# Designs tried in a protein design chat: VHH binders against q9p7j3. Part 15

Target 1, 174 residues: q9p7j3
Amino acid sequence: MILPLFPETQVHVFVYENVSNCAAIHEQLISQNPIYDYAFLDAATILYKKQVYSAIIRALEDRRDEQMKTKTIHSEVILSLSPKTEISSAFRQFSMTKKSKNIVVVKIDSKLTEEEEFERLDKLVEGNRVEFSDEELQKLIDFKVLKKNYKLDPSTLENPLASILSSIALRGYS

## First folded at step 15 (VHH)

Design db60
Fold by ESMFold2, fold request of step 18:
Structure db60 (fold): chain B 174 residues (1-174), chain A 120 residues (1-120)
Amino acid sequence: as target 1 above (174 residues)
Amino acid sequence: QVQLQESGGGLVQPGGSLRLSCAASGFTFDDHAMSWVRQAPGKGLEVVSDIAWSGGRTYYADSVKGRFTISRDNAKNTLYLQMNSLKPEDTAVYYCAAHNKYGIPDRDLRGPGTQVTVSS
């Protein structure tokens, strides 16, 4: 997929459920293995496609403007999901952990088709790919985690999207 | 081996200043955003500040904003924290921490810390 504001930047997003090897993936990320240069997100923190795309756009804008806090565009996506610019909280709240069961995986600057990128990623992740859709994400979300991460109150719980996207777009207001 | 070593702590009166340093070795320093975290007696860890890999963008906790300044010198593999207008509430062990370049929370490297005590 190509975002209109960034026409030379190909992005792919994958969702996996029932992942059995998050601890092994975590080990590879800790060792900084470049084959694993993706954003690995805990799906328990992601409710909407727009949540992910807004974080991607924010990260790409920061790269364009030479304002990235983190070294890779993928870690910058993880940071950009957070309502704050504080790195430790963002990584703790949104990144896949050794104990994660479902993940969302983002690849930016891909030179491959979606299916080609999937074939590469599928060698790394032991789980069931599902559609990147709001319907599938809703099955994997933890609403208590979502409410805490974005400080949602009862008045926004029925349709929290605008509040979440505002938090991403206005990052630094914390 | 990856090593972080803080220095510059000590005893200081309220209103005083200290500059903390953190020397890094055993890894590519400028691949990592860095943080200062502190632990007051009987309390959990608090992130007081962080700084981009490049030194450009920063974050400050509300409790220290306007008084503390984080900086880094990538040529010297060193992170700094200038602490001005110190208050008794700033008394803590201060730790230097590095963040993994792929965004993994369980790879945060911390040094052994340096004690800062603010009292009359």
Scores: ipSAE 0.746, ipTM 0.889, lowest interface PAE 0.9, mean pLDDT 90
Fold by ESMFold2, look of step 17:
Structure db60 (fold): chain B 174 residues (1-174), chain A 120 residues (1-120)
Amino acid sequence: as target 1 above (174 residues)
Amino acid sequence: QVQLQESGGGLVQPGGSLRLSCAASGFTFDDHAMSWVRQAPGKGLEVVSDIAWSGGRTYYADSVKGRFTISRDNAKNTLYLQMNSLKPEDTAVYYCAAHNKYGIPDRDLRGPGTQVTVSS
């Protein structure tokens, strides 16, 4: 996908369910293997496509403005999902863990078509690809985790999208 | 092998100052954002401050804002925490932590800690 304000930046987003090898992927990320340079998100924390797109846009804006806290654009996406600027909370709350079952995977600055990137990623992830859609994401979300991560109270649970997107867009300005 | 070693802790009176240092080796220091994390007696871990890989942006917990200053020297692979106007509530073990550049939490990127005690 090509974002209007970032026309030279190709982005791909994939969703996998029933992933059996998150522990192995985690080991490769710990070893900083550059083949694994993606954002690996726990799908239990993602309810909307717009949640992911908003974090990508925020990370790209911070890169453009030379304001990135983290070294890679992919880790900056993870940071940008959090309502707070504090790094360890963002990584703990949104990153894939060894115990994750479903994941969302983001590739920014891809030089490959979606099909080519999928073929590369599919060699790394042992799971079932599903559509990146609000319908599929809703099947994988953990609402208790979502409520905690974005501090949704009863009044905001009626329309959580607006509250979540506001948290991402206004991060660091409150 | 990753090594993070804190130093500069000790006993100090309320209102005093300490400067903590963290020497890093075994990884590429300037690829990592860094944090100071503390654990007070009987409490969980609290992130005190973090700093971007470049040193350009920081975060401070509300409890220390205006009193503590995080900094880094990428040429010396060293992280610092200047702690001024110390209070008894700042008594804790202080840990240096590095953040994996791909955004995966890594428990091995944390030092053994240094004790800070603020008491009369």
Scores: ipSAE 0.728, ipTM 0.884, lowest interface PAE 1.0, mean pLDDT 91
Fold by OpenDDE, fold request of step 18:
Structure db60 (fold): chain B 174 residues (1-174), chain A 120 residues (1-120)
Amino acid sequence: as target 1 above (174 residues)
Amino acid sequence: QVQLQESGGGLVQPGGSLRLSCAASGFTFDDHAMSWVRQAPGKGLEVVSDIAWSGGRTYYADSVKGRFTISRDNAKNTLYLQMNSLKPEDTAVYYCAAHNKYGIPDRDLRGPGTQVTVSS
């Protein structure tokens, strides 16, 4: 996928359910294995496609402006999901954990087609790929976690997307 | 091996100042955003401040805003925390922590800590 405002940057997003090797992936990420240079998100924290894209756009904007807080674009995506600017909180709240079962994987600056990238990623992730859609994401979400991450209340839960996007967009400006 | 070593802690009176340093080795320092975290007796770990890999963007906990300043010298592989107007509630062990390059939380990547005690 090409984002209109970032025509030179190809983005791919994949969703996996029933992933059996999150612990192994986590270890590779801890060891900073470069072949795992993706944003590995816990699907339990993601409700909408637009949530992910909003974070991606924020990260890309940060990079464009040479204002990335984290070193990699992928870590910046993870940070950008958070309504807070604090790094540890963002990583803790949105990153894949060893106990994760469902994940969203983001690749920025891909030189491959979506299918080619999937083939590469499929060697790393042992799970079932599902469609990157709101319908599939809503099956994987943990609303307790979502509510906590974005401080959603009964009023904002009537339109969670608006609240989430606002939180992402206005991070650091409140 | 990855190593972080905090220094600069001590005993100060309320209103005093301290400057903490964290010497990093065994990894590419400027590949990592860094944080200062602290743990007071009987309390959990609290993030005090963090700083971008490049030394640009920073975060401060509300409790330390306006009093603490985080900075880094990538050429020296050193992280700093200037603490002014110290309060008794700032008493804690302060740790330097390096964030994972790919966004995975890794709380084990920190030093042994340095004790900061603010008391009259």
Scores: ipSAE 0.908, ipTM 0.946, lowest interface PAE 0.4, mean pLDDT 95
Fold by ESMFold2, fold request of step 18:
Structure db60 (fold): chain B 174 residues (1-174), chain A 120 residues (1-120)
Amino acid sequence: as target 1 above (174 residues)
Amino acid sequence: QVQLQESGGGLVQPGGSLRLSCAASGFTFDDHAMSWVRQAPGKGLEVVSDIAWSGGRTYYADSVKGRFTISRDNAKNTLYLQMNSLKPEDTAVYYCAAHNKYGIPDRDLRGPGTQVTVSS
């Protein structure tokens, strides 16, 4: 898709469930293999499409303004999901781990159609692609993790969207 | 072979200053945001500060804001932490850490640490 404020930037988001090879993907990311230049997020941390889009927009705004903290736009998306600008916590809290079972994968600056990018990604990920939708994300979320990552109180857990988006918008600019 | 080596620790009186350095080799230093992390006796790890790959944007823990300054010299592949107005609670081992370029936590990108002791 193309975000209106960034018309030259094509973005694709994929969701996989029941991924069997997160440890292998993790090894490639640790080795900094450029074929794996995507944002690999643990789906247990993502409840809403807007959560991901807001982080993408923040990362792109920081790139436009020459304010990126991290070197790649994909690692900047991971940072931008966090309510804090502190890098170590953001990577620990939102990135895929060797133990992850479900993932959200973001590609920014794609020169490919969604299906062409999927064909590349599907060679790397051993799992079942599902729709990028709030309905599918809700099946994969861990609410204890969500509560901790965004410091949500019990009254907001029924519909925490505004609190989460506010955390991304207000703390990601520094 | 990624290597990070901290130096500049030591014993200092309360109110004093120290400057920590971290020499980096075996990777492209400019590709990495960097952090200082500390572990006080009997406590877990605390991220003290971090700095963007370019040296521009920073983060400071509330416990050190206004007293510590992180900086980097990309030409020398070196990270610094200027620590002023030191307090006994700043006593810790201080570690230099680099952040993975693709956003995956990597514990092997950390140095062995340098001891800072603040005591009369």
Scores: ipSAE 0.768, ipTM 0.899, lowest interface PAE 0.9, mean pLDDT 91
Fold by ESMFold2, look of step 16:
Structure db60 (fold): chain B 174 residues (1-174), chain A 120 residues (1-120)
Amino acid sequence: as target 1 above (174 residues)
Amino acid sequence: QVQLQESGGGLVQPGGSLRLSCAASGFTFDDHAMSWVRQAPGKGLEVVSDIAWSGGRTYYADSVKGRFTISRDNAKNTLYLQMNSLKPEDTAVYYCAAHNKYGIPDRDLRGPGTQVTVSS
């Protein structure tokens, strides 16, 4: 989706399936290697493109307003996916783990075209890129995880988008 | 050598106050948001409070809101928890934890804990 409030901020989102080296990527992130400064999300937690873009927008709003809780814009995206502002739960629930198989990767403030950023990222991730689309995301989601992360009523699991987006937009108000 | 060390725990009567400190070394303290986490006897871990890397924004669990205050002094690499109006339910081991700046949970960034006991 177009980011009208942040038109000069280049954002790229990539989806990889069947990633064989999540453990190696995880080690680099634990070591705080700046080459890996992306948001690495477990795709099992992401159902919609709008879910990701809403978290990006929320993180950018917090940066604009000097209200970031975390040091990097990418870790702030991870936090912003959570319906609560509590940091440890957000990172535990949405971040890639060393056992993840499918990931969503976000780059904010890219100085590169999408293809150029992909070439850089593809050197780091050993997996198969798929389209960032609701169709592909729905193949990778774990609905049990989604229900838990957003406290969805069983009746809303058929179309949970509004509940999820409300949780992201209203984070910290309830 | 990365280290977090809590101090300031002890025995206190209900209604009393206690101030916990957590000294950090071996990493860049102001790159990390910080949390206090507690484990009461026979219960799981509960995040009590967290604080932004800069010291600005905070979170408090409903059970402690209005009674506890988290703060940090980045010049001293120290995290604090002021605990007022203590209740027996606050009895727990209290841990400080640092959050990885790239958003990956890291169990190595947690201290060994300090015991708080609230008893008459």
Scores: ipSAE 0.752, ipTM 0.894, lowest interface PAE 0.9, mean pLDDT 90
Fold by OpenDDE, look of step 16:
Structure db60 (fold): chain B 174 residues (1-174), chain A 120 residues (1-120)
Amino acid sequence: as target 1 above (174 residues)
Amino acid sequence: QVQLQESGGGLVQPGGSLRLSCAASGFTFDDHAMSWVRQAPGKGLEVVSDIAWSGGRTYYADSVKGRFTISRDNAKNTLYLQMNSLKPEDTAVYYCAAHNKYGIPDRDLRGPGTQVTVSS
């Protein structure tokens, strides 16, 4: 897809459930295999499409302004999901781990169609692709983790989206 | 082989200063955001500070804000931590850590550490 504010940047987002090879993917990321240059997120930490898009936009804005904290746009997306500015905390909160079962995969600056990118990614991920929708994400979320990551309380749980988006947007401005 | 080596630690009195250095080799230094972490006796690892790959953006723990300054020289593959107004509670082993450029946790590269002791 194309984001209106970044028309020259193609973005693809995929959701996989029941992934059997997260540990193997993790090892490839440790070795910094360029074939795995994606943002691999733990789906247990993602509740809304807008949460992901907000992080992507924040990362792209940082890149545009030459203010990226991390070297790659994909790591910047992961960082941008966090309300904290500390790098290790953000990665621990949102990145796929070797124990993950469900993942959200983000590709930025793709030169391929969504279908072509899927075919490429499908060779790397052993799992079932599901629709990137709030409905599917709600099935995969761990609310305990979500509440912890964004410090949600009973008052903010009434409208968690607003709280999450505010946290992402205002990171570093409090 | 990937290596990080910390130096500059030592014994200082409260209110004193130290400057830590971390020499990096065996990987592309400017591809990685870097951190200083510390471990005090009987405590877990604590992130002290981190710095962007380019040296532009930084983070500091509340306990060290205004006293510590993180910096880097990408041309020299070196990370620095200027520590001023040191306190006894700053006593710890300090480690230099390199973050994975793809943003994965738990596998950051770290050096063997350097001991910092603040005591009267």
Scores: ipSAE 0.891, ipTM 0.936, lowest interface PAE 0.5, mean pLDDT 95

Design db60
Fold by OpenDDE, look of step 17:
Structure db60 (fold): chain B 174 residues (1-174), chain A 120 residues (1-120)
Amino acid sequence: as target 1 above (174 residues)
Amino acid sequence: QVQLQESGGGLVQPGGSLRLSCAASGFTFDDHAMSWVRQAPGKGLEVVSDIAWSGGRTYYADSVKGRFTISRDNAKNTLYLQMNSLKPEDTAVYYCAAHNKYGIPDRDLRGPGTQVTVSS
């Protein structure tokens, strides 16, 4: 898909459930295999599409402004999901782990169609692709993790989207 | 082989200063954001500071803000930590760590550490 603010940047987002090879993917990422140049997110930490898109936009803005903290746009997306500027905290909170079962995969600067990118990614991920929608994400979320990551309390849980987006937008400015 | 080696630690009195260095080899240094982490006796690992791959953006723990300065020289593959106004609570083993460029936690990429002791 194309983001209006970044018309020349193609973005693809995929959701996989019941992934059996997260440990293997994790090893490839540790070895920095360029074939795995994606943002691999733990789906347990993602509640809304807008959450993901907000992080993507923030990362793209950082790149545009030559302010990326991390080297790759994909790692910057992971960082941008966090309300904190600490890199380690962001990665621990939002990145896929060896124990993950459901993941959200983001590709930025793709030269391929969504279908072509899916075919490529499908060779790397052993799981079931589901729709990238709030409905499907809601099935995969761990609210305990979400509350922890964004420090949500009973008042902010009334409108968690607003709280999450505010946290992402204000990162680095507080 | 990825290698990180810290140096510059030692014994210093409260209010004193130390400058830590971390020599990196075996990987493309400027592809990685870097961190200093420390472990005090009986405590877990704490992130002290991190720095962008380019050296442009930094983070500091609240406990060290205004006293510590992280920097890097990508031409020399070296990370630095200037520590001023040291306190006894800064006593710890300090580790240099490299962040994975694909967003994986950096627990597997750090040096053996250097001891910093602040005592009168």
Scores: ipSAE 0.891, ipTM 0.938, lowest interface PAE 0.5, mean pLDDT 94
Fold by OpenDDE, fold request of step 18:
Structure db60 (fold): chain B 174 residues (1-174), chain A 120 residues (1-120)
Amino acid sequence: as target 1 above (174 residues)
Amino acid sequence: QVQLQESGGGLVQPGGSLRLSCAASGFTFDDHAMSWVRQAPGKGLEVVSDIAWSGGRTYYADSVKGRFTISRDNAKNTLYLQMNSLKPEDTAVYYCAAHNKYGIPDRDLRGPGTQVTVSS
Protein backbone atom coordinates (compact mmCIF):
# COMPACT_ATOMS: atom_id res chain seq x y z
CA MET B 1 0.00 0.00 0.00
CA ILE B 2 1.19 3.45 -0.98
CA LEU B 3 -0.31 6.50 0.63
CA PRO B 4 -0.75 9.50 -1.67
CA LEU B 5 0.91 11.95 0.69
CA PHE B 6 3.84 9.62 1.25
CA PRO B 7 4.57 7.95 -2.08
CA GLU B 8 8.03 6.80 -1.04
CA THR B 9 6.75 4.94 2.01
CA GLN B 10 5.35 1.48 1.56
CA VAL B 11 2.86 0.32 4.16
CA HIS B 12 1.51 -3.15 4.86
CA VAL B 13 -1.28 -4.05 7.25
CA PHE B 14 -2.12 -7.58 8.32
CA VAL B 15 -4.89 -9.00 10.46
CA TYR B 16 -4.55 -12.20 12.45
CA GLU B 17 -7.21 -14.02 14.39
CA ASN B 18 -6.83 -16.80 16.95
CA VAL B 19 -3.22 -15.93 17.64
CA SER B 20 -1.74 -18.36 20.14
CA ASN B 21 1.61 -16.72 20.80
CA CYS B 22 0.82 -13.11 21.69
CA ALA B 23 2.56 -13.60 25.01
CA ALA B 24 5.71 -14.70 23.24
CA ILE B 25 5.52 -11.80 20.80
CA HIS B 26 5.01 -9.47 23.73
CA GLU B 27 8.18 -10.72 25.37
CA GLN B 28 10.16 -10.14 22.20
CA LEU B 29 8.86 -6.60 22.01
CA ILE B 30 9.74 -6.00 25.64
CA SER B 31 13.25 -7.23 24.92
CA GLN B 32 13.33 -4.86 21.92
CA ASN B 33 14.07 -7.54 19.37
CA PRO B 34 14.43 -5.59 16.10
CA ILE B 35 12.93 -8.48 14.13
CA TYR B 36 9.65 -7.52 15.74
CA ASP B 37 9.76 -3.90 14.58
CA TYR B 38 6.07 -3.68 13.73
CA ALA B 39 3.08 -1.99 15.24
CA PHE B 40 1.23 -4.76 17.03
CA LEU B 41 -2.32 -3.64 17.74
CA ASP B 42 -5.08 -5.38 19.62
CA ALA B 43 -7.76 -6.03 17.04
CA ALA B 44 -10.38 -5.51 19.73
CA THR B 45 -9.63 -1.79 19.48
CA ILE B 46 -9.78 -1.43 15.69
CA LEU B 47 -13.05 -1.07 13.80
CA TYR B 48 -12.12 0.48 10.46
CA LYS B 49 -9.33 0.40 7.92
CA LYS B 50 -9.50 4.18 7.83
CA GLN B 51 -8.84 4.24 11.54
CA VAL B 52 -5.55 2.47 11.00
CA TYR B 53 -4.62 4.52 7.95
CA SER B 54 -5.43 7.74 9.76
CA ALA B 55 -3.07 6.78 12.54
CA ILE B 56 -0.39 5.81 10.04
CA ILE B 57 -0.72 9.12 8.24
CA ARG B 58 -0.54 11.01 11.51
CA ALA B 59 2.59 9.12 12.49
CA LEU B 60 4.19 9.76 9.11
CA GLU B 61 3.38 13.44 9.41
CA ASP B 62 5.00 13.49 12.82
CA ARG B 63 8.09 11.88 11.37
CA ARG B 64 8.15 14.26 8.42
CA ASP B 65 8.02 17.18 10.79
CA GLU B 66 10.59 15.59 13.11
CA GLN B 67 8.05 15.68 15.91
CA MET B 68 7.68 12.03 16.78
CA LYS B 69 7.03 11.58 20.45
CA THR B 70 8.05 7.94 20.44
CA LYS B 71 11.25 6.55 18.99
CA THR B 72 9.97 4.32 16.21
CA ILE B 73 7.44 4.97 13.48
CA HIS B 74 5.52 1.93 14.67
CA SER B 75 5.20 3.11 18.24
CA GLU B 76 4.13 6.46 16.84
CA VAL B 77 1.36 4.72 14.90
CA ILE B 78 0.10 3.22 18.14
CA LEU B 79 0.24 6.61 19.82
CA SER B 80 -1.55 8.16 16.86
CA LEU B 81 -4.54 5.88 17.33
CA SER B 82 -5.30 7.64 20.58
CA PRO B 83 -7.33 10.81 20.98
CA LYS B 84 -4.95 11.66 23.82
CA THR B 85 -1.35 12.75 23.72
CA GLU B 86 -0.43 10.79 26.82
CA ILE B 87 1.82 7.89 25.81
CA SER B 88 1.05 5.24 28.40
CA SER B 89 -2.67 5.63 27.89
CA ALA B 90 -2.31 5.18 24.16
CA PHE B 91 -0.13 2.11 24.49
CA ARG B 92 -2.41 0.63 27.11
CA GLN B 93 -5.50 1.22 25.02
CA PHE B 94 -4.35 0.07 21.62
CA SER B 95 -1.31 -2.17 21.83
CA MET B 96 -1.38 -5.92 21.71
CA THR B 97 -1.24 -7.54 25.12
CA LYS B 98 -0.18 -10.96 26.30
CA LYS B 99 -3.85 -11.87 26.44
CA SER B 100 -4.74 -10.68 22.97
CA LYS B 101 -6.19 -13.24 20.59
CA ASN B 102 -6.66 -11.12 17.51
CA ILE B 103 -4.20 -8.54 16.28
CA VAL B 104 -3.60 -5.99 13.57
CA VAL B 105 0.01 -5.69 12.50
CA VAL B 106 1.36 -2.64 10.70
CA LYS B 107 4.65 -2.42 8.83
CA ILE B 108 6.02 0.94 7.73
CA ASP B 109 8.94 1.47 5.34
CA SER B 110 8.76 -2.03 3.98
CA LYS B 111 11.03 -2.85 1.06
CA LEU B 112 9.15 -6.05 0.38
CA THR B 113 5.98 -6.89 -1.43
CA GLU B 114 2.92 -7.57 0.66
CA GLU B 115 3.31 -11.29 0.16
CA GLU B 116 7.00 -11.24 1.00
CA GLU B 117 6.33 -9.23 4.12
CA PHE B 118 3.59 -11.64 5.07
CA GLU B 119 5.95 -14.56 4.76
CA ARG B 120 8.36 -12.79 7.05
CA LEU B 121 5.71 -11.89 9.59
CA ASP B 122 4.09 -15.30 9.42
CA LYS B 123 7.20 -16.73 11.01
CA LEU B 124 6.59 -14.53 14.03
CA VAL B 125 2.82 -14.78 14.42
CA GLU B 126 1.06 -18.05 15.08
CA GLY B 127 -2.48 -17.39 13.96
CA ASN B 128 -4.82 -17.21 11.01
CA ARG B 129 -4.46 -14.35 8.60
CA VAL B 130 -7.70 -12.74 7.54
CA GLU B 131 -8.44 -9.94 5.12
CA PHE B 132 -7.70 -6.41 6.21
CA SER B 133 -11.22 -5.12 5.71
CA ASP B 134 -13.94 -3.39 7.65
CA GLU B 135 -15.96 -6.58 7.42
CA GLU B 136 -13.31 -8.66 9.13
CA LEU B 137 -12.40 -5.98 11.64
CA GLN B 138 -15.98 -5.63 12.81
CA LYS B 139 -15.96 -9.31 13.73
CA LEU B 140 -13.03 -8.78 16.05
CA ILE B 141 -13.89 -5.45 17.65
CA ASP B 142 -14.86 -5.06 21.29
CA PHE B 143 -17.36 -2.24 21.27
CA LYS B 144 -16.99 -1.68 24.98
CA VAL B 145 -13.31 -1.02 24.48
CA LEU B 146 -13.95 1.08 21.41
CA LYS B 147 -16.51 3.21 23.21
CA LYS B 148 -14.12 3.73 26.08
CA ASN B 149 -11.11 4.56 23.93
CA TYR B 150 -12.89 7.20 21.91
CA LYS B 151 -15.57 8.21 24.42
CA LEU B 152 -18.36 7.26 22.10
CA ASP B 153 -21.96 7.80 23.17
CA PRO B 154 -25.23 6.62 21.65
CA SER B 155 -25.32 9.57 19.27
CA THR B 156 -21.78 9.19 17.99
CA LEU B 157 -22.20 5.43 17.68
CA GLU B 158 -24.51 6.09 14.77
CA ASN B 159 -21.42 7.03 12.81
CA PRO B 160 -18.42 5.97 14.86
CA LEU B 161 -15.99 6.40 11.97
CA ALA B 162 -16.46 10.15 11.88
CA SER B 163 -15.89 10.41 15.61
CA ILE B 164 -12.84 8.18 15.56
CA LEU B 165 -11.20 10.00 12.67
CA SER B 166 -11.94 13.35 14.25
CA SER B 167 -10.37 12.19 17.49
CA ILE B 168 -7.24 11.04 15.73
CA ALA B 169 -6.95 14.05 13.46
CA LEU B 170 -7.60 16.64 16.14
CA ARG B 171 -5.54 15.11 18.89
CA GLY B 172 -3.91 17.89 20.86
CA TYR B 173 -6.08 20.54 19.26
CA SER B 174 -9.22 20.18 21.38
CA GLN A 1 20.37 -4.76 34.28
CA VAL A 2 17.89 -2.08 33.28
CA GLN A 3 17.66 0.38 36.13
CA LEU A 4 15.84 3.56 36.96
CA GLN A 5 16.52 5.45 40.16
CA GLU A 6 14.49 8.41 41.32
CA SER A 7 15.79 11.05 43.71
CA GLY A 8 15.02 14.54 44.96
CA GLY A 9 11.91 13.82 46.96
CA GLY A 10 11.30 15.13 50.44
CA LEU A 11 9.09 17.10 52.77
CA VAL A 12 8.04 20.58 51.72
CA GLN A 13 5.40 23.09 52.72
CA PRO A 14 2.55 24.03 50.44
CA GLY A 15 3.76 26.43 47.79
CA GLY A 16 7.24 24.95 47.92
CA SER A 17 9.30 23.43 45.14
CA LEU A 18 11.15 20.20 44.48
CA ARG A 19 13.17 18.92 41.58
CA LEU A 20 13.12 15.20 40.98
CA SER A 21 15.75 13.34 39.02
CA CYS A 22 15.72 9.91 37.47
CA ALA A 23 18.98 8.22 36.59
CA ALA A 24 18.71 5.60 33.88
CA SER A 25 21.16 2.80 33.14
CA GLY A 26 21.33 -0.53 31.40
CA PHE A 27 19.48 0.57 28.28
CA THR A 28 19.61 3.15 25.50
CA PHE A 29 17.98 6.10 27.22
CA ASP A 30 17.26 8.15 24.10
CA ASP A 31 15.38 5.25 22.54
CA HIS A 32 12.63 5.72 25.06
CA ALA A 33 10.02 8.28 25.76
CA MET A 34 9.79 8.77 29.50
CA SER A 35 7.10 9.45 32.07
CA TRP A 36 6.65 10.50 35.63
CA VAL A 37 3.90 8.70 37.47
CA ARG A 38 2.82 8.98 41.07
CA GLN A 39 0.86 6.98 43.59
CA ALA A 40 -0.80 8.63 46.53
CA PRO A 41 -1.83 6.64 49.59
CA GLY A 42 -4.90 4.57 48.85
CA LYS A 43 -4.96 5.65 45.20
CA GLY A 44 -3.85 4.09 41.96
CA LEU A 45 -1.01 5.10 39.72
CA GLU A 46 -1.48 8.44 38.00
CA VAL A 47 0.48 9.70 35.04
CA VAL A 48 1.90 13.09 35.91
CA SER A 49 3.83 13.90 32.78
CA ASP A 50 5.61 12.39 29.82
CA ILE A 51 8.23 13.56 27.37
CA ALA A 52 9.30 12.54 23.89
CA TRP A 53 12.45 10.53 23.35
CA SER A 54 14.18 13.61 21.97
CA GLY A 55 12.97 15.93 24.70
CA GLY A 56 10.49 17.68 22.46
CA ARG A 57 6.78 17.06 22.89
CA THR A 58 5.44 16.82 26.43
CA TYR A 59 2.24 15.92 28.24
CA TYR A 60 0.98 17.09 31.60
CA ALA A 61 -1.94 15.94 33.66
CA ASP A 62 -4.48 18.69 34.24
CA SER A 63 -3.75 18.57 37.95
CA VAL A 64 -0.12 19.62 37.47
CA LYS A 65 -0.28 21.71 34.32
CA GLY A 66 1.40 25.06 34.79
CA ARG A 67 3.19 23.91 37.94
CA PHE A 68 5.33 20.98 36.85
CA THR A 69 7.93 20.81 34.09
CA ILE A 70 9.35 17.62 32.66
CA SER A 71 12.71 17.61 30.93
CA ARG A 72 15.53 15.27 30.07
CA ASP A 73 19.23 15.23 29.39
CA ASN A 74 19.98 12.39 27.06
CA ALA A 75 23.71 12.93 27.37
CA LYS A 76 23.41 12.27 31.09
CA ASN A 77 20.72 9.59 30.84
CA THR A 78 18.64 11.61 33.26
CA LEU A 79 14.98 12.58 33.47
CA TYR A 80 13.82 15.55 35.53
CA LEU A 81 10.63 16.86 37.04
CA GLN A 82 10.56 20.41 38.32
CA MET A 83 7.66 20.74 40.72
CA ASN A 84 6.59 24.24 41.71
CA SER A 85 3.68 25.53 43.75
CA LEU A 86 3.31 22.17 45.41
CA LYS A 87 0.02 21.25 47.04
CA PRO A 88 -0.89 18.69 49.70
CA GLU A 89 -2.65 16.64 47.03
CA ASP A 90 0.72 16.24 45.28
CA THR A 91 1.84 14.02 48.15
CA ALA A 92 2.77 10.66 46.67
CA VAL A 93 5.54 8.32 45.70
CA TYR A 94 6.87 9.49 42.36
CA TYR A 95 8.22 7.03 39.81
CA CYS A 96 9.99 7.49 36.53
CA ALA A 97 9.07 5.05 33.80
CA ALA A 98 10.48 4.24 30.38
CA HIS A 99 8.10 3.49 27.55
CA ASN A 100 8.69 0.55 25.27
CA LYS A 101 10.44 1.34 22.01
CA TYR A 102 7.86 -0.52 19.95
CA GLY A 103 4.77 0.72 21.73
CA ILE A 104 4.00 -2.14 24.07
CA PRO A 105 3.00 -1.04 27.54
CA ASP A 106 5.61 -1.96 30.12
CA ARG A 107 4.68 -0.76 33.56
CA ASP A 108 7.41 -2.82 35.14
CA LEU A 109 10.12 -0.56 33.80
CA ARG A 110 10.17 2.01 36.59
CA GLY A 111 12.31 2.83 39.59
CA PRO A 112 11.65 2.23 43.26
CA GLY A 113 10.23 5.73 43.55
CA THR A 114 10.91 8.79 45.66
CA GLN A 115 8.58 10.09 48.36
CA VAL A 116 7.18 13.58 48.01
CA THR A 117 5.28 14.95 50.99
CA VAL A 118 3.60 18.32 50.93
CA SER A 119 2.38 19.35 54.35
CA SER A 120 2.11 22.46 56.48
Scores: ipSAE 0.908, ipTM 0.945, lowest interface PAE 0.4, mean pLDDT 95

Design db75
Fold by ESMFold2, look of step 17:
Structure db75 (fold): chain B 174 residues (1-174), chain A 120 residues (1-120)
Amino acid sequence: as target 1 above (174 residues)
Amino acid sequence: QVQLQESGGGLVQPGGSLRLSCAASGFTFDDHAMSWVRQAPGKGLEVVSDIAWSGGRTYYADSVKGRFTISRDNAKNTLYLQMNSLKPEDTAVYYCAAHSKYGIADRDLRGPGTQVTVSS
């Protein structure tokens, strides 16, 4: 995918369900293995495609403006999902863990087609690829986690998109 | 080989100041955003402050805003916390922590801590 404000930046997003090797992937990420330089998100925290796109846009804006808090664009995407600017909470709340079952994987600055990137990623992730769509994401979300991460109240729980996107867009001003 | 070591804690009077340092070795220091985290007696961990890999952007807990200043010197692989106008509520063990380069939560990359006691 190409975003209008970032025309030279190729982005791919993949969703995997029933992933059996999150613990192994987690160890590679902690060890800073550059082959694993993706954003690995816990799908239990993602309800909408627009959540992910908004975090990507925010991370790319911060990179453009030399305001990145984290070293890699992929870790900046993870930070950008959080309504707070505090790093440890963002990583704890949105990143894949050793216990994750379903994941969303983001690659920014890809030099590959979507299918070429998928072929590389598929060697790393032991799970089933599903479509990156609101329909598939809804099957994988944990609404208790979503409510906690974005402090959603009863007035927003039926359709929380606007509240979530506002939290991402206004991060750092609250 | 990876090591974080805090120093500069101690006993101080209310209203006083302390400067904490954290020396880092065994990893590429400027690949990591850094935090100060504290644990008061009988309490959970509280993130006091964090700072971007570059030193540019920061976060402060509301309880310390205006009193504490986080900084880093990437040439010396050192993180700092200047603590002014100290209160008894600031009494805690203060830990230096490095955040994962690739955005994974990693509680193991934390120093042994330094005790700060604010009392008369």
Scores: ipSAE 0.740, ipTM 0.888, lowest interface PAE 1.0, mean pLDDT 90
Fold by OpenDDE, look of step 17:
Structure db75 (fold): chain B 174 residues (1-174), chain A 120 residues (1-120)
Amino acid sequence: as target 1 above (174 residues)
Amino acid sequence: QVQLQESGGGLVQPGGSLRLSCAASGFTFDDHAMSWVRQAPGKGLEVVSDIAWSGGRTYYADSVKGRFTISRDNAKNTLYLQMNSLKPEDTAVYYCAAHSKYGIADRDLRGPGTQVTVSS
């Protein structure tokens, strides 16, 4: 996928459910295996496609402006999902854990087609690929976690997307 | 072996200053955003300050804004925290922490910490 604001940057997003090897993936990330240079998100924390894309755009903007806080564009995407400025908080809020069962995987700067990237990623993730859609994400979300991460209350829950996007956009500008 | 070692802590009077250092080894220092965190008696861990991998961006907790300055020297693999106008409520064990460049949360790299005591 190409984002209009960043036409030279190829982006792919994949959703996996019933992943059996998150612990193994986590170990590879700990060891900093470059083959695993993706943003691995816990799907329990993601409700909308626009949420993910907003974070991606924010990260890309940071890179463009040479203002990345984290070293990799993928870690910056994870950071950009959070309404909090603290790095540790952002990673705890949105990153895949050893106990995750469903994940959203983001690849930025891919030189491969979506299908080729999938084939590559499918060797790393042992789970079922599902469509990257709001419908599928809604099946995987943990609303308790979502509410906690974005401090959603009864008033903001009327339009959670707006609240989430605002939180992402305003992070670090207060 | 990954190693972080804090130094520079001590006893200081209110209004005084300290400069903490953190020596890093066993990993690529400039691949990691760094933080200072502290734990006061009877309290949980609190993030004091974050700094980007390049040193270009910083974060400060509201309680230390205007008083503390985080910096790093990637050539020396060292993280710093200049603490001015210290208050008794700043009393805590201060830890240097490294964050994963892949955004992993479950593994915190921290040193053993250095004690900072602010008391008259």
Scores: ipSAE 0.840, ipTM 0.915, lowest interface PAE 0.5, mean pLDDT 95

